# Designs tried in a protein design chat: VH-VL binders against Histidine kinase CKI1 (CKI1). Part 1

All scores and structures are predictions.

Target 1, 134 residues: Histidine kinase CKI1 (CKI1), of Arabidopsis thaliana (Mouse-ear cress) (o22267r987to1120)
Amino acid sequence: RVLVVDDNFISRKVATGKLKKMGVSEVEQCDSGKEALRLVTEGLTQREEQGSVDKLPFDYIFMDCQMPEMDGYEATREIRKVEKSYGVRTPIIAVSGHDPGSEEARETIQAGMDAFLDKSLNQLANVIREIESK
Structure headers, positions and changes below count from the first letter of each chain, unless a header shows other numbers; antibody chains aren't numbered by Kabat.
F, E and O are the ipSAE of ESMFold2-Fast, ESMFold2 and OpenDDE, as the mean of both directions, binder to target and target to binder. V2 is 0.75 times the mean of E and O plus 0.25 times the DockQ between their complexes.
[cut] stands for letters that were removed.
The coordinates of atoms that the task and the answers printed are left out; those that the model quotes come from them. Centres of patches stay.

## First folded at step 1 (VH-VL)

Design d2 (framework fv_durvalumab)
Fold by ESMFold2-Fast, scan of step 1:
Structure d2 (fold): chain C 134 residues (1-134), chain A 123 residues (1-123), chain B 108 residues (1-108)
Amino acid sequence: as target 1 above (134 residues)
Amino acid sequence: EVQLVESGGGLVQPGGSLRLSCAASGFTFSDYWMSWVRQAPGKGLEWVANIKQDGSEKYYVDSVKGRFTISRDNAKNSLYLQMNSLRAEDTAVYYCAREGYDFWEGYDAFDIWGQGTLVTVSS
Amino acid sequence: EIVLTQSPGTLSLSPGERATLSCRASQSVSSSYLAWYQQKPGQAPRLLIYDASSRATGIPDRFSGSGSGTDFTLTISRLEPEDFAVYYCQQYGSSPYTFGQGTKVEIK
């Protein structure tokens, strides 16, 4: 199960299409950091109630860094707070047009994101394999 | 037979309102994003709006934001476009189109189109 | 928004000839999410090609698409009488969806 978070619906459709072509069977979308936080929180609550607290509601989250209201960094920090109470951690991949060596890259790491993917999505398959190669 | 049939077009004065309908058949309507695309007389195609499978997300071209509202009724296999504050520039044939986003096919181009319904905004 | 520019505006050819239609984008189209449509007078558009080079179901193999980035081409290898129509390119890799202005393929 993958969650794609981006306030631009075309960006979400593009990412979702690529994931589905790669064989991802369940892709969920949302258009804000606030909605992403809600979906993760509700998923964790439901998993705990079902006695499946060891399973994540999403295997990966692709999080656009720049969104109105609650941006990707803030959303990630809030998700990490919720996850701490459940003892779990979902891989969160930053999606951005910015260079990894910039101030933005530091903010990505400090927010608790696990990887970086540029908006061209050329490295999508490689990033997923890299995370799975723990 | 996979089909989309538009209705509701007509002549309306500037500042008026009109509601377009699109009836879908031959496929699971609730599985697809749907779009409205228009074409002014003698001109090219312009995307207007789209709506997610469950109706939770709606997007519009800037020129119609605040004036047009896209909606759907999955129980009735129907797509709608409520058009308010109509302008002469909105005169066009309006097409209902399916975004061919299917998990197994993996593409989201407009694969099925209706025949179109003409909207004329004129005094 | 991505602006798509089609050329030529009009292509005058005879049946049996090859038609080559160009579509150029003002910026790179993500994942080659570009489609080609055929439209005849009084009719709705018909999808020919999606993802730059994949033929839609039922489309004859004389139609082919190619290209990536900012430059895309639709080729009709041997024009049939039914192929004289207006052709539009469209991108769905960036918001909003945009179409080119069209290329008219007409009988010489």
Scores: ipSAE 0.011, ipTM 0.613, lowest interface PAE 9.4, mean pLDDT 85

Design d4 (framework fv_durvalumab)
Fold by ESMFold2-Fast, scan of step 1:
Structure d4 (fold): chain C 134 residues (1-134), chain A 123 residues (1-123), chain B 108 residues (1-108)
Amino acid sequence: as target 1 above (134 residues)
Amino acid sequence: EVQLVESGGGLVQPGGSLRLSCAASGFTFSSYWMSWVRQAPGKGLEWVANIKEDGSEKYYVDSVKGRFTISRDNAKNSLYLQMNSLRAEDTAVYYCARVFYDILSGYYEFDYWGQGTLVTVSS
Amino acid sequence: EIVLTQSPGTLSLSPGERATLSCRASQSVSSSYLAWYQQKPGQAPRLLIYGASSRATGIPDRFSGSGSGTDFTLTISRLEPEDFAVYYCQQYDSSPLTFGQGTKVEIK
């Protein structure tokens, strides 16, 4: 189960297409950080109430760093706060048009994101493999 | 003109093995994902396996996983399906199909098919 | 696994009539990842429609696809003699790729 968060429709299509080609059957999309926070929070609450062995509503979240209202950094910080009460950590992968050495990449680390992926998505398969090996 | 020609089908006993081949022409074979799709006599279509352009990724339907192996030789423009531990339920016409994938839309269709080769598993 | 159920199983019509074929999914198929194929006896399938509504190259405009969610339709506006065949729907929204059982369009 994967969540793709990006306010740009074409970016969501490209990411979803690549994920489905890799065999990911369940791809949920949303266009804002606030909606991402809502989906994760509701998913965690539902699984706790069900007594589910698998407590994570999503296996990965691909989070665009730059979105209006609640950006990817703020959304990640809020998700991490909610996750503390459940004792879980969803892999959150930053998606950005900037290089990892930029000011934006530093904010990615500070917000609690687990990996960085440029918007070309050339390293998508490698990032997934790294996350799965942990 | 895109052409796909399958071969290697035949009669085999349960537990036996067969290797199917598909010869491709009329397009840049190394640029496309390829698939095997089968059809049991009088029944509908069933997807069997997919292989990435460079052969690095392979996907199978659960019923054949561990028994069938999809492979390709881009230098020879050829696709293969090695079938081991064959069962009566594997009896079908096996089609080689080209996969069209558009990255922007995520669409994934079988745009060209071969004529098929019949595999009969019977004692 | 998403199960695709096609109806009717057989559709008996005359040339010139409209054919309407249904494909129902057991779960929602998102982003219009649905295709339609035509197959004549002794021949390989041929792609007709992809993305629920887009005609494949060389397919006449009398063929049209529509639908979303769990309900999809293939329409042939005026049947030609060469259109009598079996039609299959297919989804790629989730793995494994699955096909419907087929609808046979036969001459009356």
Scores: ipSAE 0.000, ipTM 0.489, lowest interface PAE 15.3, mean pLDDT 81

Design d5 (framework fv_durvalumab; at its last look DockQ between E and O 0.04; V2 from the best seeds 0.00; counts 0 for: pae E 11.8 > 2, placed apart)
Fold by ESMFold2, look of step 2:
Structure d5 (fold): chain C 134 residues (1-134), chain A 123 residues (1-123), chain B 108 residues (1-108)
Amino acid sequence: as target 1 above (134 residues)
Amino acid sequence: EVQLVESGGGLVQPGGSLRLSCAASGFTFSSYWMSWVRQAPGKGLEWVANINQDGSEKYYVDSVKGRFTISRDNAKNSLYLQMNSLRAEDTAVYYCARDSEYLYGSGDYFDYWGQGTLVTVSS
Amino acid sequence: EIVLTQSPGTLSLSPGERATLSCRASQSVSSDYLAWYQQKPGQAPRLLIYGASSRATGIPDRFSGSGSGTDFTLTISRLEPEDFAVYYCQQYGSSPWTFGQGTKVEIK
């Protein structure tokens, strides 16, 4: 199950379409970091009620870095706070429209993201393979 | 007016090769994913292959992998299917089809189709 | 891969009657990415419905799609003479994209 978080409708549709062509059967979308936090929090709460906290609400999250109100770095930090209470860690891949500068690279690490991916998504399969090897 | 015109079909012996072409007009060809879909005589439809806008991504149904190659030439508004090692079960009308979104897409359904070109693989 | 099974194989009806065509998937179709096409003899397929229920451009409102998960339906509320054709469903929820085997709607 994959969550795609991007405030841009076209970018969100492109990412979803590419994931589907790779064989991902369940792709959920949202348009803000705040909504992503809500979905993860609700998924973990529901899993706790069912006694399945060791199973993640999403197998991967693709998080756009630049979003209004709550950007992807802030959303990731909040998600990591919630996950600490459940003892889990969802793979979160940073997605950006530009190559990261040194500040963006530092912010990616500080927020707790697991990988970085350009919005062209050319390296999507390689990034997933890298995460699965961990 | 969107038009897709296939050509290059014909009679070929098993093991032979053909190259299909699709001439596109009436839309910005380079902005769309394109597909080949085939239909054996008297039978249903089967998706064969697709290709993204710049040709950097190509996908195939398992039965044609290693034998068929999809390609495009955006300068010529043309889509191609190179078919090698042809088998009797490849006998079909081959349709050129345009994918549903011209820049990006979350799905792959086909909003415009050509009239098809017949490929017959027979001894 | 997802196998789509259409029923009935042939539907014999008169103009003005309601047609109901079924498409069943072997697995749930993600996000209900299912399309319907019409094909007349000697012609290419024509897109009718996408996303299970959205009509394509220029398709009259007598065509409607419904369903989710594994069960999808195309309904033609009142058959017109031009509606006698073969209808195919197609899933685009996961690769490879697959089609049903078709339902022929023929004049009684």
Scores: ipSAE 0.005, ipTM 0.581, lowest interface PAE 11.8, mean pLDDT 83
Fold by OpenDDE, look of step 2:
Structure d5 (fold): chain C 134 residues (1-134), chain A 123 residues (1-123), chain B 108 residues (1-108)
Amino acid sequence: as target 1 above (134 residues)
Amino acid sequence: EVQLVESGGGLVQPGGSLRLSCAASGFTFSSYWMSWVRQAPGKGLEWVANINQDGSEKYYVDSVKGRFTISRDNAKNSLYLQMNSLRAEDTAVYYCARDSEYLYGSGDYFDYWGQGTLVTVSS
Amino acid sequence: EIVLTQSPGTLSLSPGERATLSCRASQSVSSDYLAWYQQKPGQAPRLLIYGASSRATGIPDRFSGSGSGTDFTLTISRLEPEDFAVYYCQQYGSSPWTFGQGTKVEIK
């Protein structure tokens, strides 16, 4: 199960399409960092209530870095705070219009994200492979 | 400003050894895979070796396996290439390059390069 | 290993003209893991394009990359005097990473 977080409708569709091509059957979408935080929190609460401690609400989160009200960095930091109380960590992949050499890339690390992709998502398969290999 | 500065190049006889260094600045060095890429005089580019963030993973082109060793010191923001049993065909400008597509991946393309250091292997 | 063949070997054009450079792979390059570099004499290569079509930071919009599978193209819409150089393609879809042999764009 994968969560795509992006305020841009087209970006969400592109990401979802690529994930589907990779064989991901369950892709959930939301349009804000605040909503992402809510979904993760609810998922973790439900997990504890149901005793499904062996499963994460989402296997991966694709997080747009630039979003109104709550950007991807703030969303990630808040998610990490919630996850700490449950002793879990969901891989969060930053999606940005900037390249990996930008200062924004460094901000993803500080926010607690696990990878960085540009909006084209051309390296998506590689990122997933690397995360799974660890 | 990202900067990579190579050093240690020079003239060496076949069978000799040389150690290259690369000093990095302007970015969080320990967050990136790093590579060595070389270019023989008047020729194209050839990837030589890369190393992950903590040095636990190292990969080499076949022609240098067993002879070259890539390493890093994150405390010194430095990348190294120990070259042993050097051959004439190892003559090239050696570039230090940052591997950058994603911060936690295995490295792939090279977004920043040093100006290179020349290694000449000749009798 | 994946062999990248660039064509033409040399491209002679005038400033203001359109340049089209080809990079052909011996086998399909996974996920369009293809980059383009520019190199001027006595200088290190400079990244132009990554992911087949993504322009690196600071690269003018006259540079564009396209293609997938085995066929990739770098296009310079209108050549500037500073664009005359050697251009390399590079794949990172399969280890070892490999480069094309280069295309020289020279002044006619």
Scores: ipSAE 0.000, ipTM 0.618, lowest interface PAE 11.3, mean pLDDT 89
Fold by ESMFold2-Fast, scan of step 1:
Structure d5 (fold): chain C 134 residues (1-134), chain A 123 residues (1-123), chain B 108 residues (1-108)
Amino acid sequence: as target 1 above (134 residues)
Amino acid sequence: EVQLVESGGGLVQPGGSLRLSCAASGFTFSSYWMSWVRQAPGKGLEWVANINQDGSEKYYVDSVKGRFTISRDNAKNSLYLQMNSLRAEDTAVYYCARDSEYLYGSGDYFDYWGQGTLVTVSS
Amino acid sequence: EIVLTQSPGTLSLSPGERATLSCRASQSVSSDYLAWYQQKPGQAPRLLIYGASSRATGIPDRFSGSGSGTDFTLTISRLEPEDFAVYYCQQYGSSPWTFGQGTKVEIK
């Protein structure tokens, strides 16, 4: 199960299409960091209440860094706070329209993100393979 | 009107090679993902490979990976399938098919099909 | 890989009758990404339905699709002579794209 978070409708559709071609059967979308936080929080609560051995509502989250109100960095920090109480960690991949500079690379790491992917998504398969090898 | 015309089929022995062509007309070929779908005699349909608009992305069914190569020439409105190391189980009618129009991804259902070209792999 | 199973294998009916064809998926098909095709002997397949229920351009309204998740149905409300053919379902929710084995609608 994968969550794609991006306030841009076209970006979400492109990412979803690429994931579909890679064999991902369940892709959920949302358009804000606040909605991503809500979906992860509710999913974790629901699985704990059910006594599920599979505690993670999503296997991966693709998080656009730049969104209004709650950006991807803030959303990631808030998700990490919620996850700490459940003892779990979802792979979160930063998605951005440009190469990360030192400042952006630092922000990505400090927010608790696991990888970086540009919006061209050319490295999508490589990023997923890298995360799965961990 | 949309037309897809396949050619290049024929009889080839196991281990041989064959190249299929598909000539497209009646639409902006460069704007569409394209696929090859095959059908063994008396059997059902099997998706084989697809290719994106500019040819930078290609996907294959596992049974043909490393043996088949899909390619396209947008200047000629043509789609190709290079088939190497052919096996008896590759015997089928091969259809050129247009993936549904989707500017922001792919639809991957097939709205137009060619009439097919028969490939027979036999000793 | 999502496996699609069509039933029945053969439907023997007369013109004017209703045909109901089933397609079941081994796992849920995302966003109802399910298509139906018609194939006549010696011809290429023809798209009938996409997105489980949307009719393709030029397809008569006697053809309708329904269903979601793992259970999908193609209905032909009143068979015409030209409707006797083989019908295939196809999922495009997850790669590799897969087809059902087909249902043959034949004259009784």
Scores: ipSAE 0.053, ipTM 0.685, lowest interface PAE 5.7, mean pLDDT 86
ESMFold2 (binder alone), look of step 2: mean pLDDT 91; pTM 0.936

Design d6 (framework fv_durvalumab)
Fold by ESMFold2-Fast, scan of step 1:
Structure d6 (fold): chain C 134 residues (1-134), chain A 122 residues (1-122), chain B 108 residues (1-108)
Amino acid sequence: as target 1 above (134 residues)
Amino acid sequence: EVQLVESGGGLVQPGGSLRLSCAASGFTFSDYWMSWVRQAPGKGLEWVANIKQDGSEKYYVDSVKGRFTISRDNAKNSLYLQMNSLRAEDTAVYYCARGLEWLTYDYYFDYWGQGTLVTVSS
Amino acid sequence: EIVLTQSPGTLSLSPGERATLSCRASQSVSSSYLAWYQQKPGQAPRLLIYDASSRATGIPDRFSGSGSGTDFTLTISRLEPEDFAVYYCQQYGSSPLTFGQGTKVEIK
């Protein structure tokens, strides 16, 4: 189960299509950092209350770094705060149009994101393989 | 938040005309294909027409071709449906709906307006 | 055009029960380009599922979609009072866009 977070509908459609071509059958989308935080929080609460063996509502999250109101960095920090009380960590992949060596890459690491992916999505398959191998 | 508000529906006699409007807010209107979908009383949904982001491509269900014209004004965030030569079978609630497949005319609808009723009767 | 046939026409169930709704296409739907909508009386349709199995934003986990080719299913794992409504499937694999006739989920 994958969550794609991006305020641009075209970007979400492209990412979802590529994920499905790679064999990911369950892809959920949302258009803001605030909604991503809500979905993760409610999912964690629901699974805890159900006594689920699988405690994670999503196997990984693709998080656009640049979004209005609550950006991807702030959403990631808030998700990490919630996760501490549940003792879990969801892989969160930063999606950005900026180069990995920029100031933005530094913010990605500091916010608690696990990987970086260009908006071109050329490295999508490689990032997924890295996450799945851990 | 995304909102679509239809207006312009009403009672009209067979052979008459009506112009429907849809006011969009909460998103960049010019980034989306837009559609009109109708629902006759007590019946299911029927796609009527769609229009590309820039207005350059328009498609219609066969039963309305030559009678209905879809258009948009991106500066006013508005979608329109000009309906001419109306028939009793055009009686329906007309919904404004936002499309999602940016590269083609075939897509699903993520947001809908509340609809405007068009009644064609003598 | 692709004709979508939904079954059953009416499904009578109690809150807490599982609902399974079917949508069958007259021809294979390319790339599983199929969506599901919920419509309550006097209201506009609401997107639930797209691309056969992807849940739309804000839609609860109890809704799930599956299927490919000509056979598609919408499942509501545990009916809540607010889930009693009419459900429509729609294909966008070929033109013209077409909808099923709807399945009404009503209280027993």
Scores: ipSAE 0.000, ipTM 0.487, lowest interface PAE 18.4, mean pLDDT 83

Design g1 (framework fv_gatralimab)
Fold by ESMFold2-Fast, scan of step 1:
Structure g1 (fold): chain C 134 residues (1-134), chain A 125 residues (1-125), chain B 111 residues (1-111)
Amino acid sequence: as target 1 above (134 residues)
Amino acid sequence: EVQLVESGGGLVQPGGSLRLSCAASGFTFSDHYMNWVRQAPGKGLEWVGQTRNKANSYTTHYAESVKGRFTISRDDSKNSLYLQMNSLKTEDTAVYYCARDLEYYDSGTYEFDYWGQGTTVTVSS
Amino acid sequence: DIVMTQTPLSLSVTPGQPASISCKSSQSLLHSDGKTYLNWVLQKPGQSPQRLIYEVSNRFSGVPDRFSGSGSGTDFTLKISRVEAEDVGVYYCMQSIQLPTFGQGTKLEIK
């Protein structure tokens, strides 16, 4: 189960389609950092209530870094805060148009994201493989 | 830039066979679903069939009018799409276009963003 | 099969004037994913078909904003706000919710 977070409809469509073309069966979408935070929080609450404490609500989250109001960095920080109380960590992949190593890309690590993926999504399969190798 | 170039058209007798090719360049061919669309002289467009990508097991779909007679295949290593046409009928006379599905989406729909120049197939008796 | 019906089949317009083409489908093109799978394709005289609009109202890159698509369910419209000489050709609507079917085409000519 994957969550794609991007305020741009076409970007969500492309990412979701690419994931499904790769064999990912369950892809959920939302258009804001605030909505992503809500979905993760509700999923963790439901997970605990169901007694499935070792099952994450999402296996991966693809988080666009640049969104209005609550950006991907802020959303990631808030998600990490919620996850701390449950003792879990969902892989969160930054999706950005900025080069790795730029000032903006540094915030990816500081916010608690696990990997970086450029908006072309050319490295999508490699990023998933790296995370699965854990 | 994206280019699709068809070849292999020609004159063939009813009951004959012909193999069309479409050479793709300027994009990652292996990622895209690919289609054949035809147009009979002075008539409208008719979808012929589709091949999906490797992630979707190279699944193929065909228009009822060609099912059992035409076979679509692809060679991702050569960036090429093929249409094998068997048991040709006069009604198969048309310009055959190669068309690319626009980038990834999940509903298995057919939305074409680039078209080739076409190759003419004439089935005469 | 979903049947696509275009009206009119031919249209002659003075340059600079608007043009409107209607497309009706025999059943709804709204998918359970919330998208409506209606496309427009243009074929200029002697040329291959070229992309115009996908999913009702989305213009492909390079398509001028004087082209606009609208509609829902079974009724769709393509509008050109100010027709130019280069717009001459046959316009096809196409459903892609099932195996694709095209309308008959609407021939746009300049007066």
Scores: ipSAE 0.000, ipTM 0.512, lowest interface PAE 15.4, mean pLDDT 84

Design g2 (framework fv_gatralimab)
Fold by ESMFold2-Fast, scan of step 1:
Structure g2 (fold): chain C 134 residues (1-134), chain A 125 residues (1-125), chain B 111 residues (1-111)
Amino acid sequence: as target 1 above (134 residues)
Amino acid sequence: EVQLVESGGGLVQPGGSLRLSCAASGFTFSDHYMNWVRQAPGKGLEWVGQTRNKANSYTTHYAESVKGRFTISRDDSKNSLYLQMNSLKTEDTAVYYCAREGYDFWEGYDAFDIWGQGTTVTVSS
Amino acid sequence: DIVMTQTPLSLSVTPGQPASISCKSSQSLLYSDGKTYLNWVLQKPGQSPQRLIYEVSNRFSGVPDRFSGSGSGTDFTLKISRVEAEDVGVYYCMQSIQYPTFGQGTKLEIK
């Protein structure tokens, strides 16, 4: 199960389509960092209450870096705070309109994100394989 | 157990070239951003540049003082980091350290958590 | 580049006495995530640099609690409550909010 977070409707559709083409059947979408934080928090609470062995509500989160109100960096930091109390860490992949070599890529590491991916999503399969091998 | 070992330092004339290597052991090298940091004799620490991991497309960044002259590369299959130094100047004389950007699960990344023992580069005529 | 300025540049301390090192940055090290990206690094004589403190006041694993960091924005302090012989070395403040820059270093010696 994958969560795609992006304030742009078309960007969410493109990412969801590529993920489904790769065999991901459960793709959830939301349009803000605040909503992403809510979904992760509620999912963690629900799984703990159910006594689930699998404690993660999502296997991956694709987080757009630039969104109004709560951006992807702030959303990631808040998610990490919530996750600390549950002893879990969801792979969070930064998605940006800038190249991976840009100054913005450094900000993703400082925010606690696990990888960087440009919005073309050309490296999507490689990023997923790298995360899954860890 | 986690260790970084630099090699390749030596004496070189101004305008010359030199290639440094850093051999990593005791951790999953491919997961980490890697840095080069130098220290001129009797002076402080100066960041030289970094290479990111495969998930970040092995992107490289450099200090302005070395940009265009130095190139950082890595070979994850050999657990090795490299610094190719061209057009060397007397100002490049320093001990060169390989440094790992660590990953703290609860706090995120720290800039440098493991340092190598350094390799000395002397640029003199 | 962010300029890091340390005072003093050298310090001689009698064992058991406290030591204090100041660090000023040319701009705020507070990032939009609410964290302040100020680190302290120690280089003992003849050794490689080693980590001490991250995010102003957090000690890395293995660092004795006699070391404490404080400050905010552009003004930071590293304190050693009771200096021991093993604390001899050069202390550097380091910002990591942008590409890293270091202070000039403060050399701590025992009298």
Scores: ipSAE 0.000, ipTM 0.499, lowest interface PAE 17.6, mean pLDDT 82

Design g3 (framework fv_gatralimab)
Fold by ESMFold2-Fast, scan of step 1:
Structure g3 (fold): chain C 134 residues (1-134), chain A 124 residues (1-124), chain B 111 residues (1-111)
Amino acid sequence: as target 1 above (134 residues)
Amino acid sequence: EVQLVESGGGLVQPGGSLRLSCAASGFTFSDYYMNWVRQAPGKGLEWVGQIRNKANSYTTHYAESVKGRFTISRDDSKNSLYLQMNSLKTEDTAVYYCTRDEYSTGWFDYFDYWGQGTTVTVSS
Amino acid sequence: DIVMTQTPLSLSVTPGQPASISCKSSQSLLHSDGKTYLNWVLQKPGQSPQRLIYEVSNRFSGVPDRFSGSGSGTDFTLKISRVEAEDVGVYYCMQGTQYPTFGQGTKLEIK
C-alpha cells in the first residue's frame, strides 16, 4: 500500500500510473501535506486499536516537497513526531523538481525523508527496489 | 528569553500610510510564522494577517478587512517583521500586536508570544 | 469566517470559587488533519494578550493546572477550579481551523 502526496493532479496521476505498472495494487492519493498527516495518523491509530501485526498504514509514501500550506518537509516532520509514539517509521521518498544534490536535497534528509526522487520519475523503479530490499 | 517589540505607531489622517515594525529576539526568528493582531479601543482581538517562513515561500494571508491595503513583510537578517498600512480608515484605529505562531507548519495553530503593542490612531 | 460566541460576557467570582466560560463556533473546528485548533488567550488589565491553552485542552508551559480546557466540534469550555486575584482579565477563545477569529471576550472580575 502506497500513498502519493502531490498538490498537482497530473503529477499524482503519472506517479500512480507508474506505480501500478510496476505491480503496486493499492495506491492512495491526496493533495496536501495536511491530508497526508491525517491519513497516516488515522491509519496508525486504527491499526493499533485493531491489534494489527502490520502496524504501518502505508509501505511507503511519495511526498512532493513543494506544496502550499504544509509543504512536504513540514508534513514529514509532523509524521515523524506522530510515528515516534507508535515506535514505527514509514519510508518517505521526497519528490521534487529540484536537482538531487541541491540545497533542497539536504533539507529532505534533515526533515527525516529516506530518499530523493526527481519529478521525472526516471529512478522510480530503483528507489522502490532499494526500499523493498530493506 | 523570547521578546517581540513593536514600533512605528502614531496619529495619521484618513487615507494616509504608516509602517509598523516588530523586532524579535531570543529565538530563531527565520523558522517561525509571524502574525499581526489588532485591538480597537475597548474592543476584542482581530487577526490582521500572517507571513510564513522561508521554507513556506514567505506566503502571506490577510483578513478581508485589510486585503489590498496592508502588506506584511519580513527581513530575517534583521529579525524584523513589518506591516505596511496604506489607505488607512478610522476603523483601523487600534493597538497592533505582533505574535509568533508556535508551529512552523501549515494552518493557523496558536500564538504563543505577543509583543507589547503599538498604537495607531486614524483621525482627522 | 467562523463566528466564535462566548458566554457569559462578564463574570464576578469570589476568590477560591470556580469559574466556567463557554465558547461556541458557527461550524466544527475539527480540521482535516485531525486536530481541533481551539485556543484560549488571556489579557490582563493594561497588558498584552498572553497564551493560556492550545488545541482545546493543552496548557502552555507556566499555566497553573487549575486551568482546564475541554470540548469538541462546536462547543468548548474553559474552567478555572479555584479563581485567584491574578486571574482577573479578559479571556478570549480563538479558532485557527480557518483564518483566525476570536470570541467577544469574557471579563473575569473578583468580587
Scores: ipSAE 0.000, ipTM 0.485, lowest interface PAE 22.3, mean pLDDT 82

